VH-VL binders against Inositol oxygenase (Miox). Designs and how they scored, part 4

Target 1, 258 residues: Inositol oxygenase (Miox), of Mus musculus (Mouse) (q9qxn5)
Amino acid sequence: FRNYTSGPLLDRVFTTYKLMHTHQTVDFVSRKRIQYGSFSYKKMTIMEAVGMLDDLVDESDPDVDFPNSFHAFQTAEGIRKAHPDKDWFHLVGLLHDLGKIMALWGEPQWAVVGDTFPVGCRPQASVVFCDSTFQDNPDLQDPRYSTELGMYQPHCGLENVLMSWGHDEYLYQMMKFNKFSLPSEAFYMIRFHSFYPWHTGGDYRQLCSQQDLDMLPWVQEFNKFDLYTKCPDLPDVESLRPYYQGLIDKYCPGTLSW

## First folded at step 1 (VH-VL)

Design i5 (framework fv_iluzanebart)
Fold by ESMFold2-Fast, scan of step 1:
Structure i5 (fold): chain C 258 residues (1-258), chain A 122 residues (1-122), chain B 107 residues (1-107)
Amino acid sequence: as target 1 above (258 residues)
Amino acid sequence: EVQLVQSGAEVKKPGESLKISCKGSGYSFTNYWIGWVRQMPGKGLEWMGIIYPGDSDTRYSPSFQGQVTISADKSISTAYLQWSSLKASDTAMYFCARRGYDFYSGYPFDYWGQGTLVTVSS
Amino acid sequence: EIVMTQSPATLSVSPGERATLSCRASQSVSSNLAWFQQKPGQAPRLLIYGASTRATGIPARFSGSGSGTEFTLTISSLQPEDFAVYYCQQYNSYPYTFGQGTKVDIK
């Protein structure tokens, strides 16, 4: 959670969140889960998908000229340094932004990037621009979706919550469909790493189960490494490929359905 | 070529206000934290605080909280350190420095300005 | 909150000799420890970060080691340009804190 209260960043970030908060409804998210749920857009390996990140226009970081794939390797290497014995966690760093390839298939930025939030209930205060971006969302006028719990039961667990559609939820579903052999912590971190209103803002506790409380430290640990700035002196990414190919071969080998 | 250029030396009297500057070039100014470090004559380095110019998130050392104001103007890639009322004990060299990318839970300052000498005496 | 203590306060060595500088943290800083070099009239220069990683352009004669609370900086064969004050800094938690410095001067 960043405070974008001034300057050129305000206009870019506000526009994205205004569009996101206007159009991310229960119906929209449900339809996107169906649209992508057959995973029939492309067949390719993880390393091919990492390469495709370089074809994305980075609207959030126009002054940094490094390839988008470079950030994936930077994040993975940071985790590797901090957690050398948890090789599955290194791979999570490499994988975390791969859902952004949806933008190459025609998805607008507001349906791919940015902080996520639960649809189907009243947005809570730490949601980015909460007070000024939801006015045109039709779910806020629907009595089923405009209360604190909305369509959810108290403490139902985030696994049972319909999150706004973006690279988090898409990649989580893709990994499940292709039967990645990663531990449950990896799937959870991928699914909720952009849920800043919860893990950083402290909101939505009424939707959380004991599993979510137990998993919160893992999500917070991952987000220490998921920074928006880049390090120009990281080693050549080609020197890292053999190590990460070994992890891919172990946890998510071969040609996958996207 | 990353470069931080600071404003020139200042000679002030106690009670006067002062604002010194640090201009970044050769990198994306809004994407890196920039901080201020004090060095009193003949003494070591003291971290004062840090600002992220993209959103103006500012963190102060408890020793400097309320003593100074750190700000930035991203339209001209410039960070500022300001005093509303100087004291003789503010006499020191003041450095600005860029913090590198943090994937180890932090990153130290990787590029430094040349320093601004502030002398406060009557 | 975290106090960084360096030793010795001054170290006299001859060119070509090995110099070893120590830095101790009052509580664990993991590997989030950096070393800086400062020459008279100049800004500090980053040498080592992450306790043991050399910054870009830093000669191989500089090496760092340690973790937790005990850290060392080693200069394997001191060159004339290496006579300076050296500072350690923790960046594990705010506020960031520096050691008081070790002055390396000529014997």
Scores: ipSAE 0.000, ipTM 0.400, lowest interface PAE 16.9, mean pLDDT 86

Design i6 (framework fv_iluzanebart)
Fold by ESMFold2-Fast, scan of step 1:
Structure i6 (fold): chain C 258 residues (1-258), chain A 126 residues (1-126), chain B 107 residues (1-107)
Amino acid sequence: as target 1 above (258 residues)
Amino acid sequence: EVQLVQSGAEVKKPGESLKISCKGSGYSFTSYWIGWVRQMPGKGLEWMGIIYPGDSDTRYSPSFQGQVTISADKSISTAYLQWSSLKASDTAMYFCARQGTYYYGSGKSPYYMDVWGQGTLVTVSS
Amino acid sequence: EIVMTQSPATLSVSPGERATLSCRASQSVSSNLAWFQQKPGQAPRLLIYGASTRATGIPARFSGSGSGTEFTLTISSLQPEDFAVYYCQQYNNWPLTFGQGTKVDIK
């Protein structure tokens, strides 16, 4: 398991998860999918969205000591070094947290950031703060949603699972709506990169299909690079812009609907 | 389109060696486990063992450990089941089957079987 | 190892009747249980995985239920092509294990 430094930062992280686990219900997530599904909040390029990341604070992250856009470039560069032949994967690193811009449009942090989990079934042990944060969630009093499988069939596939609403699902839907020319592995990694209870914790295997088993190694590979570190050398973002603009032009060009 | 095709029937004498094959097509061969199942004449299904071709992780049922060797050649998408010295009691139908892969923590394990080979009948005379 | 016990060993039913097959695990296997059908001279065919999910192409008359240690396969209206041997198999724990089979025959 991960360790936290005690103090105000730990309290902030716990508070975000307590609010998340209290308010993320089947009904809430269903409403958010409708609210954002028209992609009418803003029209802007990928690089404009990357710039907007610097205007928000991720309250679920205990190690925030540099701008969010720098983390996006660090993640992308780490992937580029490990997988120089897969330029689409470099771009995934740059894109992965862009859904967090929902916080700038009035979404509370608990509906934007942090580890995700399936709604509509009983939370499993590796969900962050699971033993102390779900007591006030009304779905856990509903017999439809309080069993191991809840509303789901065994091995239904994560594609058919209603995940807690956050930047993962929002960005995945946004990329689909705007017809990004990325391989299926890219869409999958974006959708499930924050599903730590599954890809790191080993829970929820009863919901997984063969596609999920095939894709798990890709999500785990991405996760190696998605770790915040507080003392890395800062990336030279300006020198990297031409390279990543080239990838953007290849896979998701122009002005997009967010 | 996803298929497992096994080698043809074999008739052998006790003490002879044998290697039978199972060729996968229509899917990523290195992403799925290949299991081997024995069915003796008129009997049920017995799980023998399994291999993950991507890294050659091989696991045997305790009852088959040391009796057979399972291997795979990922360059030709083929898994193998081999005996160094056959016995009359090895007379059986041998099936290969594809299984999904589930990762748990730092390890990996097989999931449910979906696609089966047609079977290879091995007859050991006398 | 987990021992899978099927009952009955043989079921004699008429076409159109309901058949109910049981499978018991010596330890909990959660929902990680599959059912296979085998006809003479053929490879086994996956019917159900995850205790209750029908595989692609399997008729709706086949249904599975149960979790933990007690599992049931039901054929709601037996057709002539359904006379076969049925095996349950757990994929929850290593090593993977099959039940001994239930033969569904006409009599």
Scores: ipSAE 0.000, ipTM 0.419, lowest interface PAE 16.2, mean pLDDT 86

Design i7 (framework fv_iluzanebart)
Fold by ESMFold2-Fast, scan of step 1:
Structure i7 (fold): chain C 258 residues (1-258), chain A 124 residues (1-124), chain B 107 residues (1-107)
Amino acid sequence: as target 1 above (258 residues)
Amino acid sequence: EVQLVQSGAEVKKPGESLKISCKGSGYSFTSYWIGWVRQMPGKGLEWMGIIYPGDSDTRYSPSFQGQVTISADKSISTAYLQWSSLKASDTAMYFCARLTYYDILTGYSKFDYWGQGTLVTVSS
Amino acid sequence: EIVMTQSPATLSVSPGERATLSCRASQSVSSNLAWFQQKPGQAPRLLIYGASTRATGIPARFSGSGSGTEFTLTISSLQPEDFAVYYCQQYNNWPRTFGQGTKVDIK
């Protein structure tokens, strides 16, 4: 459960979304896709990237009070318990936030973390702080981008929608570039897990294709495990490493391009 | 109207420095990447690098890294390509281009805009 | 890093005939491929991006197809103004790379 109307980090959360909603434009997202699309920032393994998560602070999450790698393993273990027969889904839990490492390369928090939304069309009501954070976004003064459909065709499919730039889209593109051997459901869940206005808020139906309707239950299932819990017990990460290393070796082995 | 206007032709000696320009108008100069492309006489096109004028984020193709400097002055909407010491092998037509959105987005299309080119001749 | 290879080097056709130009990438570029036209003494002109999407103002006789490593540009009924050099470009990986060009010449 997320609560952005109260909590210890409310001011930082609001400021992050105000900056995000001001600066995430069609041009900005297009630039970021070009900037990161060569995956030349670093060569490293999945486990090395998991370790780097502990050097990050997620300013959009009011419930963070333990290491980020804890959340990755906790999410993975929750999925493993609920879906013991779907080992690829366990790995999705471990991988889902790895795109946040962009923050260590100088990306501002508002371009890395938080709920995503389509750029190039009018924001819908369930977008976080929608009524108070978009006033300074120049795209909303552009007739091409200020209508319900904006630059999109009705039912074009989310695969053809330009989402705000963050860890979702970056990690999705990184996984495709490195040819991860995961099923299509895994790529889809990674790409859209932060699209809360759609999978939780019920907005943006006009952009959705049949594929998106078919995939919605998968994203909703993943979301059950992606909610932060303030658990005092840390997972025994060292005891879990052999299992998850086996999954990494199966689906995304070796040194990868980030 | 969107246009990119490049500086005039140059004739130089080996070892001389040179700075050529590309001035953008009719659009938000700081919101689009500007790329530089070399075309040697009778040859094809080669990407040299790109710059985002809004924050001067610059990316070079590996073969041009350290051989040329790309910069921009957003106060006059102008991008630059500069050599500290020209070589005969630098003889070419140089184009600047405003990068358009080439992504997967269905229904999003717009013009890509190119400058007219600057011919640089380096001979003794 | 990605090498783009175009064929043929020169294609001689008569006005009104169909021209088919090929472009091959040394590794997959998905659909992130553009086609450019360059006429003598002019800057290149974007024709197609995303392998198959015509740029604004480009006549319907130009069409693109393909994905991965194999791409084709087709001009269904060549007009006198279409005699030019055509370049493919991948923008999937940095640096962007061009093919060597195919010259479409009058027979």
Scores: ipSAE 0.000, ipTM 0.375, lowest interface PAE 17.5, mean pLDDT 84

Design i8 (framework fv_iluzanebart)
Fold by ESMFold2-Fast, scan of step 1:
Structure i8 (fold): chain C 258 residues (1-258), chain A 122 residues (1-122), chain B 107 residues (1-107)
Amino acid sequence: as target 1 above (258 residues)
Amino acid sequence: EVQLVQSGAEVKKPGESLKISCKGSGYSFTSYWIGWVRQMPGKGLEWMGIIYPGDSDTRYSPSFQGQVTISADKSISTAYLQWSSLKASDTAMYFCARHEDYGDYVYYFDYWGQGTLVTVSS
Amino acid sequence: EIVMTQSPATLSVSPGERATLSCRASQSVSSDLAWFQQKPGQAPRLLIYGASTRATGIPARFSGSGSGTEFTLTISSLQPEDFAVYYCQQYNNWPYTFGQGTKVDIK
């Protein structure tokens, strides 16, 4: 569980989560899936998208002073050292935050960044600020969405769960639309890496299928590289471009629809 | 509310093994990095390493790699610092500290244990 | 590794006076710089992080400034409880490193 109890950054983080937890409803998420589902905002390559990361400020981490693209390469290189035989996993590190570019298209921060949670059911205790941020969410007054299971069947699988809208879900849908040639583990990591209430908090077990149990160790493995972004050796991004371009050409080549 | 409570002072001889502890309370123990800092008598602070208790991901400062072992038991919210064979140069105050997280980034030490004094002499 | 150098080693001031402490990094640490206060027999106490942001509960007389390689901690009107050793610490690159400390002593 993320505890934001110290420092002046608390007010910014709390405000973002209060807005998120107020406005992320079944209806809102369903409309966002439709809005972005045509992938007509921009046509560009992965490397062009990585470059666009440098133009945004992450409200959940406003004190990052190095280019955001450096952190993408740092994450990718960390995975490469730990898993040199799994080149698709190296690429996941480079890709994982690309959905944050929605902020450059006018999407509010609370619909782009931060920890995710299932909409359509009662929030569980490990959801950040759970006790103080959901009071104004209209779904909690709807009997369809205010119980432990809400709209879901027991053990329905996370693939059948409607997650709050953010960079995780957007990038996952974008990758599927553009037919990325990555293994299922990669899609799972991208879709659920911000689902901290599940993979770190141990909540939402009642929604999980056997596939989710099998995938949990992979998401947790990815998470350890995602949580630590400070590095003693800053990556020489230009020297790394040929390697990652090779992976892009293998798994998600050319001009993509975003 | 957030507290880190360390084990008591230790007096040991060179060659002996030792394991000291740091118990966290008042927060989600598995969601924050815990770091270990050494302070030799009359000297400044030195970063030793960090551990993420949720998956036991451990990172050492280069000068401490191979010299100590950092571990955690999440069932009792306790982190450990361990020596297989102590040396007189290990005489120091050892602090544990919780590393503040903001978003996906690990930052600074915001909460500290009271310290464990380790004395190694023959 | 990044070397942090603090100056002066010892600063002698009277209560009510201003104390200014300096910290230099061997390479840019951006704003990823924290200041700690330590009294004899006690654990360090976080004063400032992000070069200029006061930690919760820290009095307004403590202020931090700087970025890159040059940083300053200022105590605007020194109180008796402020006589302590102060450490700067960078968290920009691993391993995180501390300065050698500045002892603020009574004149």
Scores: ipSAE 0.000, ipTM 0.395, lowest interface PAE 16.3, mean pLDDT 86

Design i9 (framework fv_iluzanebart)
Fold by ESMFold2-Fast, scan of step 1:
Structure i9 (fold): chain C 258 residues (1-258), chain A 123 residues (1-123), chain B 107 residues (1-107)
Amino acid sequence: as target 1 above (258 residues)
Amino acid sequence: EVQLVQSGAEVKKPGESLKISCKGSGYSFTSYWIGWVRQMPGKGLEWMGIIYPGDSYTRYSPSFQGQVTISADKSISTAYLQWSSLKASDTAMYFCARSYKYGSGSYLNFDYWGQGTLVTVSS
Amino acid sequence: EIVMTQSPATLSVSPGERATLSCRASQSVSSNLAWFQQKPGQAPRLLIYGASTRATGIPARFSGSGSGTEFTLTISSLQPEDFAVYYCQQYNNYPLTFGQGTKVDIK
C-alpha cells in the first residue's frame, strides 16, 4: 500500500482519487462502456494517437509527467531490449497508454488515469487511499455491492469483473473492436496494467480464475517496464519510427476507429 | 556525456546562510528530476527532497521540510540547496543526483550523481 | 516512513568468493528497489533498479532479486574493485528511504 506525505502534490493526487472513488459506481462504468463502445470519436492511425498523447497531462501522477509519447517509446524500447524475440510485446509498450486520449475528448482525469479497482464489491486494502476516499460512493450503501464478493461469484474470473473506467478498459475494448492481431497475453496486459491492487497488492484473489493466475506473471513482467526504464537521454523518436511503424503494419494497420 | 558538477566545499559558522549548486550537462535538464541526499560523517544516505526544473515543482522529506529550500534555474541548468540559518548538525556531505520519471507513477531512481559538496558548520 | 534494514552490517569476503547482501523493507515496496555502491571519497553509483535490472555499464557479476519486503544483491565472483559500502533504496513511497548500508570488506 502506497503512503504519501502531505503537500500540494499530495492534495492534487488525493483529490483525483477521492473523485474517482466517489463517482466510479456500477452505473457509471456501465454508462461509459455504452458511451465509448461504438468507437466513433475519431478515425486515426496508431502513430497519430501516439502524437496526441503529448497534448495531455496525467493528474493522478504524484509528480509532473514527462511528454507521454516519450514514455510510450521508452517503455517499448525497454521491452525490446529485454525481450528482443517478442516483437508483439515491444508494440504493447508503445500502445499501453493510448486510452488516455479520452481526456482530450472531455473525459475527467479521474475517469481516465490512475490505478483501477473492481466496482460492484467492497474495495480491498491495497486500493490507493482505500481508508479515506470511498465513504461518499453510493454503491457502498447498496447491499448488492458492499460485501467482499458484492455482485460477483467466487472465482468468476477478471473477464467477468466490471473494472473502474479508465484507459485500460477503453483501450482493451478499442483493440478488440479494431481486431488487433496480438496474442491473448497482450490484451491481458493492456486491460489490467493499472490494476495494481491485484498484480502488485495481491488483493482480489477471490475474483480470480485459473486463467487470471496463469496471466499474472505476464502482467507483472509488463509492469516492470511501465514504471521505470533507465535512460541517459530521451529516445530519438524519429529514428525509432520505422521500426514501430513496421510492428503497427503487422498487428494493427491503417486507420482505426477510436 | 551526462555530468552533474557541484560547487566547492564550504566552511561556515552557525546562523550563517548558504546556497550550494549542482549544474547538469550533457542531457535535457528540464526533463529530469534533481534530488538532494545528505550523508553525515561516517553515516548512511538520507533523501532530502527533489525538484523538477521544468516548472520548479518541489517535494521534501518530512525531516527536511522547512529546514532547507530547493530551487533551480533552468536557463543555466543549475539546481540549488539553500539554508537560511545553518546549525552545527548540518555538517555533512551533500549530493545531488538526477532521476528520470515517466508516466503516472512516483518511481524515481538516481542514475547519475554529483561529486558531492562538503559543508562544515563549526563555531 | 518505510524503514529499510540491511544485513549483515559488515561482510568479510575474499576475492573470487560469492557475496550475498540482504535488504528488508518494513512494508511492501513491490519491485521498486535500487542498489547503490559507494567507495570511500566517491559519490554513490547505481547498480540495480527495479529490484533486478542492471544499470548501464554494470558488470554481469552483480545481480538483484526479490520483491515485496525481501531483497538480495549477489556478487557472484568478488573482484578487488568491489570492496565498498552497498545501500538499498526504496522508491515505492515518499519519503524515499535508504538502508543503513552493508560494508563489504576484505578478509
Scores: ipSAE 0.000, ipTM 0.401, lowest interface PAE 13.7, mean pLDDT 85

Design l1 (framework fv_rolinsatamab)
Fold by ESMFold2-Fast, scan of step 1:
Structure l1 (fold): chain C 258 residues (1-258), chain A 123 residues (1-123), chain B 107 residues (1-107)
Amino acid sequence: as target 1 above (258 residues)
Amino acid sequence: EVQLVQSGAEVKKPGSSVKVSCKASGYTFTSYYMHWVRQAPGQGLEWIGEINPSGGSTNYNQKFKDRATLTVDKSTSTAYMELSSLRSEDTAVYYCARGRYYGSGSLKAFDIWGQGTLVTVSS
Amino acid sequence: DIQMTQSPSSVSASVGDRVTITCKASQGISSWVAWYQQKPGKSPKLLIYAASSLQSGVPSRFSDSGSGTDFTLTISSLQPEDFATYFCQQANSFPYTFGGGTKVEIK
């Protein structure tokens, strides 16, 4: 789990969440789903998209700089070691942050990164900075969206919940549009890996179906590997390319619509 | 070699604006925050603000927020600082500087500095 | 704003002397302090960051100590090329702030 200390990171992270929690409304998320739903921003392969991650700001330790693409391979290799028989799960590790490329297309960081939460209902206590960042969100003054269930039915299932817009939801929709041949567990983990208030905080149980209860262990397992570990011994990324290209060819081949 | 090269000295009248450039080379421009710091002649250093070159997001010192505008041009790996409504007190050397961060996003230090641009505000 | 109070404002020392410069933050900044050297007409040069990490290429005679609110830059065996102004900087909170500087004059 992420451990935010005091200082510039806390100021920056707080500002990002204040903007996110102010502007992520039902209308905003609905507009973003329409804006990105034609997947006409770029045509490129998975490996080309992995390369684009390196164009994002490098916040790594300057003594040992790791490109953003390294995190993708590192996560994938961690899963491969723990789950050698589940090659589709290895690929999930490589894919999980590719939705962050929206930032290169002018999307503000509060609409790309960070912990997600359901829009259309009252935020629950484990949402990061919950008690100090939602005051200016207009949905919380709207009777349709300001109750515990808001616009949702009890136990409707997270698949029927409108999540805040970010790399999770964008990549999930992109994978569906391009008809990735991954199992349902892969799509689910991609969609909800940043939903920390649920899978780590234990909140939003009233929105969960039996499917969500069954999938929770998968999301929790994935998140064990989604932490950057500082290591001076870098894997040879070039030696890994043939293996992951084989998985890409199996599950999401060729030029894709982003 | 990592290098930041700034535009030349400028003399401006009170009430005008100035735009200083900072061209980066020798590293991936979008991978590091760019900061702006000024120093009045014989005085200390004062932080103006930062910009994330990949997304264009900025953070400003509140003292400069209403007058300073930080921008970047990714195609030329160039950062810009524009300061409006100039006063004689704005006479200073303006530096661009590259920020280095921990993976957590906390600033470590400014490791590479431009050579500085002297801006003189006089009538 | 976090105020960084640096002392002394100037110091005169002989080659070979141990020079100590102190920096006090108005509130706790953990180890998020950096030190810079500036020679006349030049941009600042990073010496030390994160209270104990010496920047590559900087001589080992420069060292830092401290945590919380009190920080010290030490120059062991002062050399002629060390004539410069030294600044501390807190990297803890916006806006980032610098000490007032210490001018080191060789006697």
Scores: ipSAE 0.000, ipTM 0.406, lowest interface PAE 17.3, mean pLDDT 85

Design l10 (framework fv_rolinsatamab)
Fold by ESMFold2-Fast, scan of step 1:
Structure l10 (fold): chain C 258 residues (1-258), chain A 122 residues (1-122), chain B 107 residues (1-107)
Amino acid sequence: as target 1 above (258 residues)
Amino acid sequence: EVQLVQSGAEVKKPGSSVKVSCKASGYTFTSYWMHWVRQAPGQGLEWIGEIDPSDSYTNYNQKFKDRATLTVDKSTSTAYMELSSLRSEDTAVYYCARSGYDYLTGYPMDVWGQGTLVTVSS
Amino acid sequence: DIQMTQSPSSVSASVGDRVTITCKASQDISSYVAWYQQKPGKSPKLLIYAASSLQSGVPSRFSDSGSGTDFTLTISSLQPEDFATYFCQQYYSYPLTFGGGTKVEIK
């Protein structure tokens, strides 16, 4: 017997990626970087932002069973168990999806959620739905952007690559703007955690520098904890609050600009 | 040290053409767009066009499209702007300037050549 | 083409004055605006880009504000080296266009 409820969810996921892969162009990403770069949308604390995640539905995720705040605390607690001495890494788990709040400010889902990919060059095979979702992207008709390297130099480094606009890049920029006191590994993991075609698919090696090769194991380690789970027990957020508030106070205190 | 060095001043007759060079040093030539901008005496800045040195792809201001030709020589890290069918109103200082698409620098022209005065007179 | 309109065309000011220059785009350009300073006989120098980002080495007395169609360059306390012509430029759409310039003259 078929599970008919999975068909509409899978159709929604495909539709989100079709829209993403059609509309994420060099011009679009450049415009979004500048639009959000003043961080003038809201003033709020990290815990307030975590609370706002529960108002969002991630339409790119076929396994959305629990509130987004559950995922944030679940990811953080998984890291805490595996890496008890790296408290900054516990905080990365709590923070990683906070950029998704852009959806509450009118951004369409395809510009917020899902796997990221480099704009300005030809998409590689491991990009989700690659064979069926890029046909209407105008950059693929532009000779600057339709080759393997596109606008990029060989081994330019991912820090010099325009990634599709979403919660990864937005949150990375937000953290830098607000001067979070986290190590470079934290910023890197946040920036590239949704770049599945690279860290999981093994594509885009031609764009990577030595720094990216050195950082890859960190992104892969984080990815072990980043997947949604079908856990029947919700985390007791109130019991966890003092611990994570302590980390917030240490690394990114007070009211922040979003 | 990042630097753009342009060729020297030129005096041309109406109807002739001029070719100005811009030699880049201190950075990866193919990682930045090269723009050409002119400024008539006492006037504002006017964008002529841009070229991507990595593949020679160009975008032109339509005003100059039929007279301006932008080229590069990657082996010497040199950009060229050729302007044909010169008129007296083409008398101006011509600048080359680089821009990047990098998140930190955006698209603004952060490094400029010293300028080349082109005088069109009989 | 996107028209960039600067006002005033010139301003007479004294050292220590606050100087404000306005730039208006004929259509929404988001924050894709840069500001340049040009001294006589010299190339333009980038001051500010993306409507708020100060170029490295540029004094903090220079600031920009605005988004969409209205942008403002402010010099909070004019110094002798600031007497120059200032240009805004949009890089949202081709062709790239500049404002007409604002000359800041000593009184």
Scores: ipSAE 0.000, ipTM 0.403, lowest interface PAE 15.5, mean pLDDT 85

